# VHH binders against o26223: the designs that were tried, part 26

Target 1, 191 residues: o26223
Amino acid sequence: MKLLWTSQHIKVTVHIDGKVSKMDVLEAIKTRRSIRKYQDREVPEELIDKILDAAMCGPSAVDERPWHFIVVRNREMLEKIPEVHPYGAMVKDAPVAIIVCCDSSLEKIPGFWVQDCSIASQNILLAAHSLGLGAVWTGVYPLEDRVEGIRRLFSIPEHVIPFSVIPLGYPAENPGTRDLFDPDRIHLEKW

## First folded at step 1 (VHH)

Design v15 (framework vhh_vobarilizumab_d1)
Fold by ESMFold2-Fast, scan of step 1:
Structure v15 (fold): chain B 191 residues (1-191), chain A 118 residues (1-118)
Amino acid sequence: as target 1 above (191 residues)
Amino acid sequence: EVQLVESGGGLVQPGGSLRLSCAASGFTFSSYAMAWYRQAPGKGRELVAGIYSGGSTSYADSVKGRFTISRDNAKNTLYLQMNSLRPEDTAVYYCAAKYRGSYLYDYWGQGTLVTVSS
């Protein structure tokens, strides 16, 4: 059955700079870089939907899936994020940001929501990269001042914990390649 | 109270045109993605066309080139312009709304009947 646009099933063709571009998983993982400079160009909502679909596809401890997402496009709100997040200055220059949150009422096993939201955050970064966008993970949890600042700014309920703020847009920088493979961190059979 | 109210349905001859409207109230319309679904007798609901809050659109292959979805945020209204109508387009047409970050449709209208018959 072919679905064009329904809940959980989006079949949208995306063109990136005049081409249908697709990056394999290994390439996406190895070439993704933190991007903090963005073009003055809006991100289509269908790309955000694809990114959020990918975020929700991560493994979750005891299938608790405690994540919620706030999509922020309002310029005034984006400009206020650096006031409560000292390392989030780039957010005000992004066309959109995603706030990854944990609904603690959905947690089935204590503490694993941090891993769940980390997985969701990484999937956002990888999905954005695969779609020709740039993004960066700015940390919120476990820094109490940032957690409460973001909570107040976006009217987040007390049982919900803001985990990360991820600005994204079309990249206006290319940091270049990295070689991060370190065989000294690999132990065979035993430490 | 959230409401989606469809109008513009009716009887039309094959090859004719209709314009459906969906009047929205009780939520911030401009922040929601909107869609038209249809359901023919004995069949499940089928997506016809979708429009994101930013204006980007999608269409079912069966209606591409014949139907046009549009929105007027100032009037809180969604439209579906249907041209070159065919008997197989006969269905109840539903308006649906979801916040742009949601994959489940939050709100549905009661539907408007479109009958394409000679």
Scores: ipSAE 0.000, ipTM 0.157, lowest interface PAE 16.0, mean pLDDT 84

Design v16 (framework vhh_vobarilizumab_d1)
Fold by ESMFold2-Fast, scan of step 1:
Structure v16 (fold): chain B 191 residues (1-191), chain A 121 residues (1-121)
Amino acid sequence: as target 1 above (191 residues)
Amino acid sequence: EVQLVESGGGLVQPGGSLRLSCAASGFTFSSYAMAWYRQAPGKGRELVAGIYSGGSTSYADSVKGRFTISRDNAKNTLYLQMNSLRPEDTAVYYCARDRFSYDSSGPLDYWGQGTLVTVSS
């Protein structure tokens, strides 16, 4: 068993308004946590636009980029999500949610849309975190009842597959960071 | 802290019925989706039925129309009513608290010890 020594130093800058504004990529990855409690505070449209821009910048198999996004701010619609998604209870309390979808008509290589939408979902979480917001990925695909429930609720066409529901807002909780490094999952040269 | 205790398994004739119960403690039962899984010898665990916190249900195609999942939030109890039982329903049945979110710390919570259901003459 061989463990390579490593050390890391992460820097954060807080702007005059108290927001975290300079977080390097490694710090964002290591400090992002699922946030399920949100302040009663509107998320500006400009921040949603930045998050969606980041979502679309992910790598995509054969550059198919099958993503479509539904931005939900309507309180009545947010309140209906928990009825079709058992882990979406927090969505009704969020100021906004993003539904990540795959348009199957844009798919160039079968099956890789799942990876594409996973990448988009993770970019939403990281971008939100870097902008001082909290978010959580609530799974839809491949759970058939959740897929059907979300499709019906938002009038999503049959050729479009809802992949994830991501509520986001200014965090009202601050979970500590996790130390997840496990050297037993790293194999050098061979299994 | 979290505990799930299954009961109601046993030997039953083909075509018979059984009702499984799962007593839950250590968490706010009404806030979680709950599920029944089963594992037959030589097979992986398969989802049998799920019930969402809002009350909607899902079923595996092999049991749809024969099994009914339900919950009693006042009693913190999950049920599985099994009708028209077949020899292929023979398995250990597990009560599970479903994973809270995609980003949760672990896989599905299989907190029960399981209850054996044998369908045989």
Scores: ipSAE 0.000, ipTM 0.153, lowest interface PAE 12.9, mean pLDDT 82

Design v17 (framework vhh_vobarilizumab_d1)
Fold by ESMFold2-Fast, scan of step 1:
Structure v17 (fold): chain B 191 residues (1-191), chain A 118 residues (1-118)
Amino acid sequence: as target 1 above (191 residues)
Amino acid sequence: EVQLVESGGGLVQPGGSLRLSCAASGFTFSSYAMAWYRQAPGKGRELVAGIYSGGSTSYADSVKGRFTISRDNAKNTLYLQMNSLRPEDTAVYYCAKEGWELLPFDIWGQGTLVTVSS
């Protein structure tokens, strides 16, 4: 289950006993990295379906499940995203992007849709990583210029709020893993 | 504190051989996977070979069958045996410890230059 760096074309996850296995949950969480460079290679529709299934499995406040998803494969549309999202430059080079949206008509408790859509976004990142893809969360909400820019570009209705744009593809970079555990951030019984 | 010091580079003719060494200090060497990367002038960084703490190895397609990575845990030293060298192997070779970002960290040494030319 140890994830190591690999050649540009080969990513290997090795299980005990020498068998190649897909990542367990803890390994996926600890080794997921933001990927901003993608191979010029299409992502199969079946993998996108698996990722979106995982996105919808997250918890939501009062089970409101307010998320909707736009899958963008059209090159001309992908190339326009950087015009309305300054940190979305890598999106034009990705084979596909997922826009996570909140349908406010499905909201049952004010404000919790942000947490709901954050959970869906993280599930997309983890699912993509577990399937051998790379992805990055580019923020849209709460930056009003980005929200309105993405809404206009993709004809998103007024009652729907674009939350994040997540480009994904087969990775063309391989950042190593990080050791982020910090015991000073853990407080026992009281602050 | 943590240091990786590469050595063994030099000028060789095509078809020649070199052995690179990386002296590691400041951490428990035997507990970490290690790797060799290279960077040619004007090009990006390429992973050449990796070796797990348990001894399993991996190689880039460009060097498979010609290069051999190995380690000596008693000496805290990583090796790269390079055979049948080609002009395309000309690069600065860097030693790296597992799990690090693509950024140049302090544990990345200054590298060792390998030039393959007649």
Scores: ipSAE 0.000, ipTM 0.100, lowest interface PAE 15.2, mean pLDDT 81

Design v18 (framework vhh_vobarilizumab_d1)
Fold by ESMFold2-Fast, scan of step 1:
Structure v18 (fold): chain B 191 residues (1-191), chain A 120 residues (1-120)
Amino acid sequence: as target 1 above (191 residues)
Amino acid sequence: EVQLVESGGGLVQPGGSLRLSCAASGFTFSSYAMAWYRQAPGKGRELVAGIYSGGSTSYADSVKGRFTISRDNAKNTLYLQMNSLRPEDTAVYYCARTYYDILTGYSDYWGQGTLVTVSS
């Protein structure tokens, strides 16, 4: 596994009118979709490094940063993931997957590692999208069978908890946009 | 009230074709994934094909290359084009509204089913 050293300027180019992001933050958030079909095309290591750098930039409770990441490119290992994750069939067709883990020895406040790893997982999805890739979050924790299946498959120690499996690749589908804004869920001053 | 109404089932000879339709009402059809399931005599319910809200599709290995799932969001209608039909495709076919989340895929509403019989 490589240590991260990538820049935070993932999707920025300089044009005649100044610095312009090809996809701004709000656009990335609103247009990101779960992608489950991938081109038969390798993802460069530099893009994975940028994604993992972004993953580690999330806030964490008392700065505990409990996340560890397993990068899986081995075809035989990717093909075994559906055996322990019933809704991970698409992983076998992805060029790479990232397993987000919590090292419980780094936990400073009980239970907040779940939020920490959720933030890291979402940052992976957004960073992948901003780089022209597609990804999907397949859930592992808190489902005991999936947690132990992934642990055994990747030789993960007992003090480390696999949280999510995120296959990534160049997208072979385009789901289009969603209109999810619901003003009935916004309360002013009180419930 | 969510309602799913299947049609298009019937008797067909091996090698023939049928097109199933599912008319949806009571929800924003374009925002949901949809699926076709089938249940053959003496067997459990089997996922045949799925289509995400964005149009991407998935198929059971047993039907891939022969069946095509599609949707018409303007008509709130789901379709299953069934080609090169085999006797083992004989089943009641069900239309379902599906959710895909970070944990699973599940169906929350089902139609009543339409019978497809493949025999000579």
Scores: ipSAE 0.006, ipTM 0.296, lowest interface PAE 9.5, mean pLDDT 86

Design v19 (framework vhh_vobarilizumab_d1)
Fold by ESMFold2-Fast, scan of step 1:
Structure v19 (fold): chain B 191 residues (1-191), chain A 119 residues (1-119)
Amino acid sequence: as target 1 above (191 residues)
Amino acid sequence: EVQLVESGGGLVQPGGSLRLSCAASGFTFSDYDMAWYRQAPGKGRELVAGITSGGDTSYADSVKGRFTISRDNAKNTLYLQMNSLRPEDTAVYYCARDEYYGSGFDDYWGQGTLVTVSS
């Protein structure tokens, strides 16, 4: 089943250190970590649809929304990603990966598709985390060798640009959270 | 569990050299990009050097030509060779499992090793 459209009140309960917790937005942002180890457990299609819905809700320049997504579950295809993406070794062990793409024919303002696809990628990471999954953003664009490698593997047309590969699954690791607030990077009223 | 343990820091005079080591465990070391970061007193953490799983290296402008990052996948160890040390290199140095281009501040960090460059 695809996304359940009937619920407007999506409240996510996350199990944190064995405790059931309602995760608010700030908690989700501050506790999300890159996850590269996954359980050998299927991710339901319904959760992928919720994640992609969240991805498409990001702001985009002039509302161009140039993003397209490839959902990869085929083990043979996942195992080939590290051959064209040197830092995507963990992808072969993930139950699923999402490839974030830009359809350049949908671009209304030049260059902003990079920001649009970055926003979509971050929303995927946050949505996955809020649903009890782990994910990691592996970079594709602007590295021409990776762009062409991924394009070739997944038969991506020339007017579409693969931007990121995001493997995801139920986490098999639990890194601690970090406090990265640095007041020296905040300037009041001028530099 | 993922663990990164730095060693090799100490007090050294300006112009001196130190070699830092980072022992990695709990993951397949050869599959990951690795990096060295540092944090000077009263400053934020900055990327010093990165090395990809494939062996490509990158350096901050402040250390180019003086520092060399390397890895030994058989020993699960990351190294930073520091030459021509300056007082401004004084910092706690951290080993990190990092993303390509040093954008992976979400990655695992070690405990750090203190390097003091002073008379």
Scores: ipSAE 0.000, ipTM 0.188, lowest interface PAE 12.7, mean pLDDT 83

Design v2 (framework vhh_vobarilizumab_d1)
Fold by ESMFold2-Fast, scan of step 1:
Structure v2 (fold): chain B 191 residues (1-191), chain A 119 residues (1-119)
Amino acid sequence: as target 1 above (191 residues)
Amino acid sequence: EVQLVESGGGLVQPGGSLRLSCAASGSIFSINAMAWYRQAPGKGRELVAGITSGGSTSYADSVKGRFTISRDNAKNTLYLQMNSLRPEDTAVYYCAADSYWEGYDYDYWGQGTLVTVSS
């Protein structure tokens, strides 16, 4: 048996009775793209605060919430990130970056902090997109050289693990939307 | 925090025109959609007109063709042009703003401006 699907958007909205609506959650998820080119324009602190609030609202294993965040706006520090992260060249051109970290002293279940910090990172990307910003997740953990490099650059303690570096800003590119739905990856009741 | 301040209310004769303004200040970057609501004495609040950040508009059936909602994003100001006013348009008019982060109700409200249509 194969499932018959069309490449159409599924939009979930509340009936608004003449009220103006916000961006739908499914729309935000489906239209978010990695953005690596940014306008030369400051991101207000209040937007960063809203993004970090959203990051902390993610689920975590046994509610351990092991995440800490470093907000980097200093140009000299942003310019040093590509020296320790070879694929983070775009970070030096961003007005701000967020470093997602795990405080291992807050970990209650071994290994789940990776999932917790992944959820926080994705929430940052979706939140940025919903606010008209662009962002990209650049991987740090589990690459030992990058973990150590970022730790030293930002004076991160030994019990804290840098997980991702997320530059963000007002987008200077529009890569369009991807059609990634693949029904062959869906199995009903059994493999 | 967003603050909304309405102005332009007053007494007008039936058939007259009036333009309401709503000046937004504070965390204006968080404003997505804006709307005008009104509340007549002894009645609940009703939506008059709404406008998205992209400029799409909606109107209550009672005001279609008579009222026009617009926004000037450079001035952080929302407008309601009210033409062919009727006694039943008498109400306190409220500016409301939706934020990107709050719920599906309008999150910010002004203090209101009184519009009286009487001869």
Scores: ipSAE 0.000, ipTM 0.090, lowest interface PAE 20.4, mean pLDDT 82

Design v20 (framework vhh_vobarilizumab_d1)
Fold by ESMFold2-Fast, scan of step 1:
Structure v20 (fold): chain B 191 residues (1-191), chain A 119 residues (1-119)
Amino acid sequence: as target 1 above (191 residues)
Amino acid sequence: EVQLVESGGGLVQPGGSLRLSCAASGFTFSDYDMAWYRQAPGKGRELVAGITSGGDTSYADSVKGRFTISRDNAKNTLYLQMNSLRPEDTAVYYCAAEWYEDSGYYDYWGQGTLVTVSS
């Protein structure tokens, strides 16, 4: 069965380097792509602050908000990430990376921190995209070797779990757009 | 059911040409980034060429200028045009469909097609 799909526009306006950009929320969601190639250009602290503000605005189970963030700009540290994350080679070429962590002492309901940190990670990707940046989510949890490798590299305490590493920068690639709508995955009234 | 079926491999003399094809089914081909990988005897699998859903191409240094990757979205087919073939290009060539949303390098693989460059 085919469904008619309609959307309404909600626009977000951001000032970047004196420039004004507008992006419909649905457009941002549909056009965001994983970006693994970055320009040799610094990302301003103000943009990182806006991205992290967006990350912390996500919903969390019983409002536990267990997330902590490590912002990594040090080139030597970024170059060491691929040594402990085998699929994080692009991180060494990024101007900055955000490590999303769970502070387990803030968890109120066992296991929901994974969903909380997933929401924070996705908000980082969407916020970066809306600000003219590109980013990619590289998985850490639940792979024990990656979790321990990142923990040791960034002196993360035992009660804190690194969840994802998200390199970001001004994009140096354009993957193009995708059409992912599949009406066969939508069931009306029952399975 | 996702299927990737390679064809076009064979025996060719040094300096010759071959065109590999990969017929895709069971997914929306135009939405996927596609790639060709190869595995030579006694070596690991290596990326040869990639093409994004948007049409951007990338090549390994060893094949740049000699190989051309392309796609036909209407036919759900990926191609690799191989020119100026060398003995060191001898390998099993694999078609892969990739999704760049995760840290993996591929989502689906074909069975491979053998290319032998020898006199």
Scores: ipSAE 0.000, ipTM 0.181, lowest interface PAE 12.2, mean pLDDT 84

Design v21 (framework vhh_vobarilizumab_d1)
Fold by ESMFold2-Fast, scan of step 1:
Structure v21 (fold): chain B 191 residues (1-191), chain A 119 residues (1-119)
Amino acid sequence: as target 1 above (191 residues)
Amino acid sequence: EVQLVESGGGLVQPGGSLRLSCAASGFTFSDYDMAWYRQAPGKGRELVAGITSGGDTSYADSVKGRFTISRDNAKNTLYLQMNSLRPEDTAVYYCATDLEYSYGDFDYWGQGTLVTVSS
């Protein structure tokens, strides 16, 4: 199967741990994989800063930018996440996790904070990948038991909603890339 | 490279039994949720049974009490024991793993194994 049109790509150079890698934006998007196994190696604060800068560059509805982030490095706290998130077992083995939150006081248009925080979460995953790290998105909202569990564990105020937990680290696994293109999901000019 | 290879399908009479196997390679099998899906002619894919990395199981209402999902982490193998088979169980059965977690969505699919229940 072949497309009638092609897209151009943008390339960036990234400095990682004294190394230099070059990654096209399309390549980053297509080769990013969920990583759940991490090396016993700390992630430098400067890389976390770059990831969070990228997270905040996402578009948001009426530019409300409602996101807040909690950076968790404390081993005891990371080990407690699986107790309130059934599919977060890998978090206890990660050197760091980022909790993406929405501050509802910053919401300008009802309901769009979900899309805003989804965009921020995806930017974290892509930025981590581009920097030679692995990460995985684990859902919190809209499951109320997970929302309240994470809120209680991290002393999150009632007007702030935990949206996702993203553990990250240097990858200790290398899953291959996928070909997910499905032309049956593309409709020209109408359904 | 991630690979999932299903086997064990075949032709069976109503009321019969089959055991499907899925051999997994290219990832740390014990860390990932696994599932069996099926697709009957002219229908979409449906989840049949799931098993978490921790061993918790779930089943579609249509197969509860008849099918059993299990895993052998030492052998990197997923199983589906199918008992009391019915003509409506006729489908291609797919093994799947969730390397991109999303509330039970699954990333990788095998080639499938055909199960035909007919007299």
Scores: ipSAE 0.000, ipTM 0.212, lowest interface PAE 14.3, mean pLDDT 83

Design v22 (framework vhh_vobarilizumab_d1)
Fold by ESMFold2-Fast, scan of step 1:
Structure v22 (fold): chain B 191 residues (1-191), chain A 120 residues (1-120)
Amino acid sequence: as target 1 above (191 residues)
Amino acid sequence: EVQLVESGGGLVQPGGSLRLSCAASGFTFSDYDMAWYRQAPGKGRELVAGITSGGDTSYADSVKGRFTISRDNAKNTLYLQMNSLRPEDTAVYYCARDDTFYGEYAFDIWGQGTLVTVSS
């Protein structure tokens, strides 16, 4: 892992074996699948850093960028997530999970943090896929029981809202690709 | 206790039809996206058809125009109507519940399966 300052604007470049992503943007979007089975193999910190850099590059309402991230590698903590998240059973088998949070003290316009954190979550999924990893978005907000369960489990302050839990790892499954284009959902000029 | 129980499989001639049923219990069926998967001898599991909690459907290219997925939320039952059956449709068919908030057809709960054999 190597960080470089490249200009008057701060730029972070992370080098992993000198390789770059081989997947173009449309290919990444169309071939990304939710992955819930992971190899028993550690994900390097350098890849997590790249994923989080991508997460923070999303558009944000009034540039509020309210996101915070918790990176969880501790096996005991990962094993407790399914107790507070019914769709999170796969998390206990993942080598790492990212919890996407909103710090409400950074909020400039009420309510738009949901869009901001959704964008950050999708960027995590796409970045992981482009780096050869698999991930799945498990929803937390707006389900109050999950929000409070995750908050308590990870000692998240009251002004911070957990939004999603995203387990990541090297994939141990290949669900294939989906054909989702539906022209009946496209309306020209008017409904 | 979550249960998915498939039925309706059997032996049928090429060009014939079968209707598969999946009886769900132990969860609020109407809240979940559901799917039919199949596994042919020597092959991995293949998504055949999916249906969202809202009723939107999707199909594998190999079955489009021949198979119809539907649900009856009052009866907690998922259906697969299979028409114009081909020898290539021979497989064990599984009912599955999608465990995601976002409607991706990944199975977390599997039924026992029902065998469909298409041969003369």
Scores: ipSAE 0.006, ipTM 0.191, lowest interface PAE 9.6, mean pLDDT 83

Design v23 (framework vhh_vobarilizumab_d1)
Fold by ESMFold2-Fast, scan of step 1:
Order: sequence, then structure tokens, then C-alpha cells
Structure v23 (fold): chain B 191 residues (1-191), chain A 120 residues (1-120)
Amino acid sequence: as target 1 above (191 residues)
Amino acid sequence: EVQLVESGGGLVQPGGSLRLSCAASGFTFSDYDMAWYRQAPGKGRELVAGITSGGDTSYADSVKGRFTISRDNAKNTLYLQMNSLRPEDTAVYYCAKDYEWGSYDLFDYWGQGTLVTVSS
């Protein structure tokens, strides 16, 4: 049984996602990798809803939560993204992409929308990984040509700023775990 | 401390081949995604090919089927085999180290690049 989605509430009655991950938060953070190759397999809308719910749970400055999301499944539209994003070639091969946007009319404190949308983007990556999917963050803001290219492709209004494009799908690659802990970057009490 | 040194560029006729090399030092090469970028005269830098730490590869549509990216983790070396070269491939080619969570367009550039000129 699927529930009707709303902009304020997501009610899930399916139990399918319970079979895809039991990863704790630290494991998810440490084992998430950028995934640029995807299986030819559709991502269920229930998983996308869970990912977007996680994205919207991020902290935001003065609780402004300026993020909006465009979910792109249309193959013709996915194939056009590399035309305006020179390093987004993998997007055309993904079953779905999420465009993270800032609605500037929701901004309460100048400039913090960038951090807000970065937090939302990272939550998308972590949530996708925890659900058995792979994703990669491709940069849009602050590169003016990419911002305007994406805006035109998706009919994004002038008061909304496209921030990132995140293709995702079931992974068709397995880049190993990385050891990135560097104690030289930790300073005690003073620089 | 991080260094990427490109080599193997030169003058080649259309239809010819070149192999580029990138010697990496100052970081654990095998842990990082690597890429080749190019910058043609009067144009911005563009991604040519990428390879993950796990060995999965990706290519720009303009070079797919003609170029092959590979890595030798034991030698800390990245390669780009370029076949069926065209005048449009004329550019300075750069080796880049990727940040794990970023796209290839966010690679840091540490090398001086190597010039590839395709003309008669």
C-alpha cells in the first residue's frame, strides 16, 4: 500500500526499504563513496521519498529551510543535463536525478542558504547510501553558466537558484573504503 | 606536498596516437579517484576521462571509444591512451586528484599540464 505524498507529510506503508539497509550513521558516513555508474534498474518512488525526507531534516540557519527539489526521471531531460553541466556526463546514465534548489523568497538570513542546500545535498548522499543506492554530488552553484543552463532546462523561476544535481541509482561500481583520518588536521586548544 | 607531473604530450598528425602519464606523489594514490582534464586555446577546462579508486572508468562523449584511462597503483601513475586523434583534441592535458564526495569538475589541479597538438 502506497500513501499519497504531500509537501508537508510523507506516510509510508511499504516494508520494502527495511530489507535494503541496517547501516548505522557512522558506518554510512565512513563507507559512502561517490557513485557514477548505475544499474539499468528503476529506483522506487518510496526510496526517493525517504531520501527527500532525510534531506529536509537537515539543520538550516534560523530554520529557514529554503530548499526545493526537482526529481527528474525523464530520459530525454537527463540526457540534456551534460549539455549545460560539462562534468555531469554520468547523469544521462542514471535512472533518476535530484536537483537541489534554493527558493530565495524563503531566505531569512543572507547567504546561509548555501550551507542549508549543502546540508540537504549531503543528507541525500548519506540517505541514498544507507538505502543501498549510489549517488554523486555534481556542482552547479556558484558557477553562473551552470546555474543558468539548469534553470533554462527545468523552467526554474528567477527567484529560485539551482544548487546541485545529484544523479542516483543502484550502484554498478564498488570503489573501496577510504581511510581519510588525518590527526595533523586536529588542533588541541589552539591552532 | 601533493604533486602531479604530466608527461607524454607532443605534436602528432590526425589519426595518430599518444599516451599520457601522470606521476603522483604526496598522497596515497590508490585511495583517490583520478581524472584527466583538457583546456583548448580560448576555452575552459573540461573533463576528458575519470577513473575511481576501484577502477571504474568514465569518458566525455567526444572521446568515448578513442581514449582509455587506466591506473597503476603500484607505480602511483595515471595514464591516458589517446587513439584516432583529431585536431579538436588539441589542448593542454591536466591530471587531477578528486575529492571523494565531489564531481570531477571539483578536482584540484597540481600539475603544469602537457601540451597535445594535433595538426599536419
Scores: ipSAE 0.005, ipTM 0.318, lowest interface PAE 10.0, mean pLDDT 83

Design v24 (framework vhh_vobarilizumab_d1)
Fold by ESMFold2-Fast, scan of step 1:
Structure v24 (fold): chain B 191 residues (1-191), chain A 119 residues (1-119)
Amino acid sequence: as target 1 above (191 residues)
Amino acid sequence: EVQLVESGGGLVQPGGSLRLSCAASGFTFSDYDMAWYRQAPGKGRELVAGITSGGDTSYADSVKGRFTISRDNAKNTLYLQMNSLRPEDTAVYYCARESYFDDYGMDVWGQGTLVTVSS
């Protein structure tokens, strides 16, 4: 129920105003996993605001900061994303999704917007995880059919490029841990 | 609950064949890329074969021409047909749901099924 869900959001928002996070940066990086199953629970706007603040704090080539964000909470719109994004099936079940976009008119160095939007996308994933949420990066750019599909669905102007769709919510799954440290990939002073 | 359940592992002689199955539940199977990984004792997990939601396949060089990955979306099942098996194919084989941009094929995996190739 949408009304009950909205009421729950107001209650959760009040409690979050006093919340102290205990997850440090290294813990967040090492324990973040892609989450594709979400609880039927509202994500407070305050948490989305914190996530978007974190997204905009990433480094950007010549400080161009070309990123724009669309926050999608509308159920009908979330349900249409899988129609234009084959690997975005989980989006329809998420309470909210963030679409990371590049405004090409803000680009100062050709091509570096991809790195800029990648940094913003990763910061969204890390910030979500640090706040007790789960998220997954679903790719849009450079897949032309997905770019055009998302552009059409969200009335995105031609000079703006949708880069990624990131559904997020309170996790309803807990994937196993990963040990990814490989000393053979580290070379001291030279190759 | 998202689940992947492997079956079909066992003991086989060199040159023999096995077919592994992975039953998927708790998600829309047809929307996900799927893969088979394997892990020998004391080794890291390695990608054996991948299949996209659209049916495009990829293989590790060590198994190309011998193994065939396939899927049946109506049955929510992933398969690995293994032919011309070698002792070095001995490993626990894992079914995995893949992420295109995150967690490189290790998003969700099953408990594994043991394949032993021995004379």
Scores: ipSAE 0.000, ipTM 0.191, lowest interface PAE 11.8, mean pLDDT 83

